# Ledger of designs, part 123: VH-VL binders against Large ribosomal subunit protein uL10m (mRpL10)

Target 1, 224 residues: Large ribosomal subunit protein uL10m (mRpL10), of Drosophila melanogaster (Fruit fly) (q9vpl3)
Amino acid sequence: RGKINIQRPKAPHYERARVVAVTQPKYPELPKAKSCFKTRAERTQQQQENPYNEIIAREVRNWLDHSRLVAFFHLSSITADDIFRVRVQLHKQNLHLKSYGSKIIEQAVKNTRYEAIVPLFHSNHCIVFSPDPEKTAALLRIVRRVPQMVLLGGIVEETMLSRNQLVAYAQMPGLHAVQAQLVQTLSQAPGHLIQQLQAHQNSFVQVLDVHAKNQMNEETPKST
Key: E = the ipSAE of ESMFold2; O = the ipSAE of OpenDDE; V2 = 0.75 times the mean of E and O plus 0.25 times the DockQ between their complexes.

## First folded at step 10 (VH-VL)

Design gc85 (from gc3 with light chain S91Q S97L T98S W99G V100W; framework fv_anetumab)
Fold by ESMFold2-Fast, scan of step 10:
Structure gc85 (fold): chain C 224 residues (1-224), chain A 119 residues (1-119), chain B 111 residues (1-111)
Amino acid sequence: as target 1 above (224 residues)
Amino acid sequence: QVELVQSGAEVKKPGESLKISCKGSGYSFTEYWIGWVRQAPGKGLEWMGIIDPSDSYTRYSPSFQGQVTISADKSISTAYLQWSSLKASDTAMYYCARQWDYSFPLDYWGQGTLVTVSS
Amino acid sequence: DIALTQPASVSGSPGQSITISCTGTSSDVGSFNYVSWYQQHPGKAPKLMIYDVSKRPSGVSNRFSGSKSGNTASLTISGLQAEDEADYYCQSYDSSLSGWVFGGGTKLTVL
């Protein structure tokens, strides 16, 4: 009866993420030091700072709402000097590297359109924000050389993109020219503009999917 | 049509130097990394290292650091794998393959270059 | 430097399904959804069959599917055909090496 993922039939995204989180081992981002009592103390401190957590959650929501480019990364063990150098390179391109606890991110995005990102943050992570979606190519060039940062996906112009779609978007030239064509429909009859914007949005999403698949198809001998 | 074309088979003596090539076509060569993978006779695949042709940034597997040199010439869309002094244990099939970055698969592979080092 | 464990061989008959496992650790398969599977016929270069655990490139039969549970990724081939006889290698991103690791390879025999 239709297509069923035998691993996850009909579960909502959030419940699926919770199941995945429960089945994943606790990731020791900085292994060694016993960490048992230190982890306990850190949890106690977080509980006592509930008002602070809400303030940071609001900061995260503001970044998400005011950024036209948001990229999500897994962050493996990296030295303070190395991450600082990456942050400086990103800042020169108006790209802002931020790190937040998973609970703060969940609190920030719960009951919002961004709730789907929660599964991405079950291990050590960081987020890059920018008001300029054209910086996606510059972002990917910089992080390609940081093996400790692994791209998980992103949001561009309020649209959730997978890792492959985000890479495809970075390789697309002239997106502004395409968007400029829609502005001219502002002079047309009421209602017609909405249909044209929806058609363009559907076509754009389809083009990104086709481009991502064509990029993947280049892996086969039959070549697209 | 994305294609990676490797240089022909080589038969060498221990102590000799060797440089093999991998030429990319059908895509923007500087937008993808080139990885090198070794396969000893009857054995599995071993990742050797990668190069970003845009500025010749390289990274090697610990097993191959100092044993080989990876380089590229973006003006002719060609990556290279080089030994200063071959050993009999270097006898293997060597593949080049393109890769976007560390987290992406090796999506297109060259046909392979067989290197035989006879003592 | 084989980091991922695969069975040396698996076998099946035409029309049946087989599964090849790829077992790693929490630093690779257990933590990341960046598992790829390559098919290699004798004397040929490897071909990408599955990436990101379960995704197929265009031109790869839907008889090939991938999955992951904990530290183990699996490649399943349904409706087994003679042309599927090949060596299969898994590969994963590994955070401890900040790079890729391959499995030892599995020889699939179609009886």
Scores: ipSAE 0.054, ipTM 0.560, lowest interface PAE 5.3, mean pLDDT 77

Design gc89 (from gc3 with light chain S95Y S96G V100F; framework fv_anetumab)
Fold by ESMFold2-Fast, scan of step 10:
Structure gc89 (fold): chain C 224 residues (1-224), chain A 119 residues (1-119), chain B 111 residues (1-111)
Amino acid sequence: as target 1 above (224 residues)
Amino acid sequence: QVELVQSGAEVKKPGESLKISCKGSGYSFTEYWIGWVRQAPGKGLEWMGIIDPSDSYTRYSPSFQGQVTISADKSISTAYLQWSSLKASDTAMYYCARQWDYSFPLDYWGQGTLVTVSS
Amino acid sequence: DIALTQPASVSGSPGQSITISCTGTSSDVGSFNYVSWYQQHPGKAPKLMIYDVSKRPSGVSNRFSGSKSGNTASLTISGLQAEDEADYYCSSYDYGSTWFVFGGGTKLTVL
């Protein structure tokens, strides 16, 4: 260009709390009074169908992002009083029982590392969140007494674990021993661990797992 | 290393009481639950129920609710299966086995206790 | 209690492969990857051979494998040996009734 504006290095920490005003307020652009009713109806219908789900999906993503312990359960028919008692017991241990619709879960985890869990939520389900992975043993002691809740698996310190691995994690003494075991677990094939978390076997998912294994075998040299 | 040892064979008459035992060793007894399984002569396996030895929480199959009592004494790592009044139809092999909870497999089994009830 | 459906008997020759089926409903075999298989020799306690549909405990031969399709789980024994002659039981958890269930059992004869 002909003219160059040189700026002094500004404090980059104000990027999110921008002092730079958005110059454009959202403008109600209605083309014509006689055709605006259908445009408004379409806009209202889109908002009614989607924005509530997106708000709740953000809540789910926030729970996933800020929880070091996430456990997944199948949930059978249970009374409001019984589930409330379970929630109270869990809350005393900083464990938070949440139920979300399958569509909301899918929307929340779509295009994230968590999307592999979607098949777990095509049936009735609930999730327990905690910022404290040391609470895994307390979680399992409480939930074992609730026959309507069946453990499917979970995520501990960002690692997907099967139900058997969660039980083993709960039995390990202290954080250092647990982290050493998780390093061993992380060396296993991710597809195998994800498949173990599925509530139902799916022929399409099995085909993809076989394809992934064949792909890996073709990319590695054969053993002599 | 993990072992469950059951009490010896019993021969009883109808109406008599009976208590058989299952002692665990080689693991933390209160960490796992104990399931009980019945096998009538020449028949298949039937799951009876389960106990948490840490506080004696029990859960029974509907077929066995009210028919038997499951109990445990964690101080001696022993679970029990008990009848107040035996029937001829109680004649069977009874197994105890380690089970994490009601939805998990039975991974280590006792050798079995044969109970024979005849007049 | 309604048991899972297994064939009463199967037979095979040494070196062959055989498959034992275990059919349940959508609330047990069809719902979770929580099918187990047990081997029982005459006069002995059952031994866990397969858990979670396809996993083997330590010490179980890799000739034993498990699979599941819909409401039917299968135990496959390859390279049949005389020592495989036993009764085989499947089990699952029924979330509808909230009870642990066994199959009726299958007698394997190695001819």
Scores: ipSAE 0.667, ipTM 0.846, lowest interface PAE 1.6, mean pLDDT 79

Design gc94 (from gc35 with light chain N33Y; framework fv_anetumab; at its last fold request DockQ between E and O 0.28; V2 from the best seeds 0.69)
Fold by OpenDDE, fold request of step 12:
Structure gc94 (fold): chain C 224 residues (1-224), chain A 119 residues (1-119), chain B 111 residues (1-111)
Amino acid sequence: as target 1 above (224 residues)
Amino acid sequence: QVELVQSGAEVKKPGESLKISCKGSGYSFTEYWIGWVRQAPGKGLEWMGIIDPSDSYTRYSPSFQGQVTISADKSISTAYLQWSSLKASDTAMYYCARQWDYSFPLDYWGQGTLVTVSS
Amino acid sequence: DIALTQPASVSGSPGQSITISCTGTSSDVGSFYYVSWYQQHPGKAPKLMIYDNSKRPSGVSNRFSGSKSGNTASLTISGLQAEDEADYYCSSYDSSSTWVVFGGGTKLTVL
């Protein structure tokens, strides 16, 4: 019985060798440089999987689904007292002012009809929700007096409107759906709206990139 | 047609008071705000402040806060810019312009009022 | 506080395309979010040419176009004409400081 030389195992039969070669799991070379430092992006992605974020995202979706009027604003630095006053004024008109993080908004609207709004939320923003599109004029009357709030656009009767269109809508008497459609048609050819939305999106993305770059530059330790 | 008509040119001495006017027509005067812009001779445009004629809500640029008073009379669709005591440095062209809010453009302008303050 | 910087002057020949830049220095995205452009002829009131970065009011020639990228807005005038000789001002609302800001203006000369 020939001593099985454990140190030099006989080459497997050609067929077995072929099967072994084909079945050898090609382990993708783990990209070596996974720097131990999870990129801010990876950390942000892990934070997105927070059960809490899911709950809040669901809340946002609920607001969007049950609102016939939604308005989007940039919100600059404002005192807690001032924003509270605004909230109270809006609430008296059954208008609900909410603030959510950009990531939460992104998660909330992902794979929904509202996904197009994501580019609007790259900075500090607030959203006003209402079940009543007739409150558009009241909303604008209140918020235009808040210098820290910049109107970006809105959704009325499931139609996305630019800020100019929203103002025009508020000035028009009549049927909400027809008004929204008319404003959209009259103010911008469908192609121009898309272009403007895209331009706005691109501009926003660029601003975000600049902000992100600036933040990254601030976090880069001056290697002395 | 939307139109803003301003009062005529003024020649004043230092220390005198002055009130110039801007009358709006062709639109609902109370639905839009009126901004004031100064332009010194050979210089650029300077935003001075804004007024909501519906209730006379007013805000000023810091450089003009306390230096001028902006007011409006909605009954006659007129906005005003006034000085209690003019200075030589107030010599400039003054424009009123329609503006829906702070972040919206000045879409219609008055013809301007030249104010000259000289000893 | 946001400051808007424009070149002091630009020049072009008839039929050429020229671009005027407006650079905003603000850390707040809300500041310099919307840029407007105004044309002013000597002795005349300013006229709105572009608003909301790229929108053109009714009655303004399609030769005028606006764009914005990052902290820089641009006004482009194509097919330059003698009548385009004027001062051009960019403007934006500073939501942090809560006032409207104008650039220093650009004198456009048509050669």
Scores: ipSAE 0.880, ipTM 0.953, lowest interface PAE 0.5, mean pLDDT 87
Fold by ESMFold2, fold request of step 12:
Structure gc94 (fold): chain C 224 residues (1-224), chain A 119 residues (1-119), chain B 111 residues (1-111)
Amino acid sequence: as target 1 above (224 residues)
Amino acid sequence: QVELVQSGAEVKKPGESLKISCKGSGYSFTEYWIGWVRQAPGKGLEWMGIIDPSDSYTRYSPSFQGQVTISADKSISTAYLQWSSLKASDTAMYYCARQWDYSFPLDYWGQGTLVTVSS
Amino acid sequence: DIALTQPASVSGSPGQSITISCTGTSSDVGSFYYVSWYQQHPGKAPKLMIYDNSKRPSGVSNRFSGSKSGNTASLTISGLQAEDEADYYCSSYDSSSTWVVFGGGTKLTVL
């Protein structure tokens, strides 16, 4: 009773496994053998993909370089009619809805400060580009009504923002609104000027804190 | 400060209509959605739908489509949940909560309105 | 459609750390992107404790932390206290089915 050898109770199974292991041919590891032997078709396919990938990656890089507003979304299954309607609504606001493969995005942001965005593109996604950061509120109003789109975050004036920061940015008075508030304050009694400037100073400090936090949270092994 | 205040508890009979309210204050009411959440006695939370008070854009969970009406009066910063004909199975606690859109959290909640439907 | 599965109950002693899990069962990872956690004491409205997987709202103790790995989100309460005894709900938005989902809830008992 305490002398029970587990090997003995398993002898029939062990013997069958041993016989199978000895008598079966040793198969080569297919993935390794496949990698050591590439067909001409695979080689040609790689070359074709590389040239087109570089062209598209340059397109993405150009969008990133010339857009003051970039927003990232997860995109679930959506009808062609629905996504077309969304694209049209966005286009009327100078907002450009695009989608690219994750490999293209990786290549486009390689050696840039934006390498940290790559994880966002390992799932179904889309990107909205615009030269107009003041269109952030319009963007969010349009896409809030699209159940298949989930806001992930964005870039405003070269600063990476979380989705919560992007929403806060859209709710913050724009530069025009801040400038208009300052002009109105200057037209009032001097005491009111101090209070209005203090409110804008607090907003300015908050923007600086976001900038500092985004730079610390930015991860780019090869800065540009 | 952000606050959502709901109307008081209701005791109703099957077949009666009911409209409960949720009044928002301390924030720009039209900048956020109001979502409605049901909690049957001893049960969990169940999202019913939302309204954007700015233009009354409304969307329902499939479980509640056609069962209730969500509406708002932005001039008094109030959202509503309405039944045209109550059932005993409508007995539950009903919460309103603020959310920015579908994927954002329900960050501020009303105190709840207990609806009891019995003979 | 995503379903969020939570254990029905968990328990712990004061000072202990406990973890409540929330596992998605039906959707792809992209649809189950952001998880929120709500605490509900008996007879009270739910309170947001964690949002966007790991962020704490102002006024929530740093004893509460959240994480997400794959299809499983976790709420961890360190230094367990008696007032932590409550029901806890996870929630997420399923953009594939296009509605908000709550987990079934977990009753936390402090021994």
Scores: ipSAE 0.757, ipTM 0.891, lowest interface PAE 1.0, mean pLDDT 79
Fold by ESMFold2-Fast, scan of step 10:
Structure gc94 (fold): chain C 224 residues (1-224), chain A 119 residues (1-119), chain B 111 residues (1-111)
Amino acid sequence: as target 1 above (224 residues)
Amino acid sequence: QVELVQSGAEVKKPGESLKISCKGSGYSFTEYWIGWVRQAPGKGLEWMGIIDPSDSYTRYSPSFQGQVTISADKSISTAYLQWSSLKASDTAMYYCARQWDYSFPLDYWGQGTLVTVSS
Amino acid sequence: DIALTQPASVSGSPGQSITISCTGTSSDVGSFYYVSWYQQHPGKAPKLMIYDNSKRPSGVSNRFSGSKSGNTASLTISGLQAEDEADYYCSSYDSSSTWVVFGGGTKLTVL
């Protein structure tokens, strides 16, 4: 976890970073927290529908509906400077790193095929969106070097994939027909996935992995 | 098939230098990273660090930072673990193993290299 | 510092089932997402038995299964055989400390 001193970016890089940040969706600043603890009543009240959260939830639904690549990550403590550098690297590849509260994610995917992803976001998380599924290899190459980010899984061409299946997909560059066949083979039944989650599992990551493996009849081994 | 083959056992004196090797075959060597694991006599497994052979990017656990050097030569599909000056406490079995990255399992293991450091 | 705790030993008779636990504590919730299990016979290299909490590599007997609930992962061996006598290690990547952690190991004795 120790950070080694690295050279700071020069003014031109800082200015470019500001331009990139300006193009990202801006959200109204949330009011200051007045207490570190929330009572059950306060939590229940905060679970109510919020017009503010619904606006952002619609934005998330738009990202999900118009992205052919969506990747989910656990995110451990990371400096603002380090995550910003990752975001810049990803942006150059048309990959968009976003963080949303779990309530917003739940509202965004409620009554959709993606409802099963909600448990992934009860801990620290982030999501990467792209309209281009061919960028999966570039995505994994970049995040592989970010030790605070752990790949949990994703969605490619509307098909839910485990982290091992995402790696396998990324290792098939230039095999367009094979990639298309793989995606078609990995068709998913949302009802089955939800039923698996309800079967006494504490980790949706495990449920997602089991369901994805069953969809493929066998796990695709990671091979060179 | 995927295979990692390590160099043979070493018997050294304190203060001597040593470099042990781990050669990968049956897969694209630069596609995966190589992790190193130490096991002292009668003790458990201890992760030392990892290398990306494609550009020699390395990360070490704090216990091994500055104690050892991990390197790789992708032209011969070989990773290395090196000591500039051995200590008696370095006596252990050393394993190399393949990992896709930090969070993925060590899926294929070398047979191990026993290093004995004594006068 | 974050650690994985295993019982030092476990024992069973041929044909029975045994379970080995692996419990982590973390200052950061969700730092341990995936657990792997390794089998080590005396004088041999470890072998991956379970990865990503519950998945089995090709060639590993279906008698071996894994699960994870909260901060505790479990390795279950059904239909215990003499050949299962070995040391078993759990392992996880701790994203908060940014290195791989191994449990202390569990010696399985088949009597």
Scores: ipSAE 0.757, ipTM 0.893, lowest interface PAE 1.1, mean pLDDT 80
ESMFold2, look of step 11: ipSAE 0.751; ipTM 0.888
ESMFold2 (binder alone), look of step 11: mean pLDDT 89; pTM 0.929
OpenDDE, look of step 11: ipSAE 0.853; ipTM 0.935
ESMFold2, fold request of step 12: ipSAE 0.007, 0.754; ipTM 0.502, 0.891
ESMFold2 (binder alone), fold request of step 12: mean pLDDT 90, 90, 90; pTM 0.929, 0.934, 0.934
OpenDDE, fold request of step 12: ipSAE 0.870, 0.861; ipTM 0.945, 0.940
ESMFold2, look of step 12: ipSAE 0.685; ipTM 0.862
ESMFold2 (binder alone), look of step 12: mean pLDDT 90; pTM 0.930
OpenDDE, look of step 12: ipSAE 0.819; ipTM 0.906

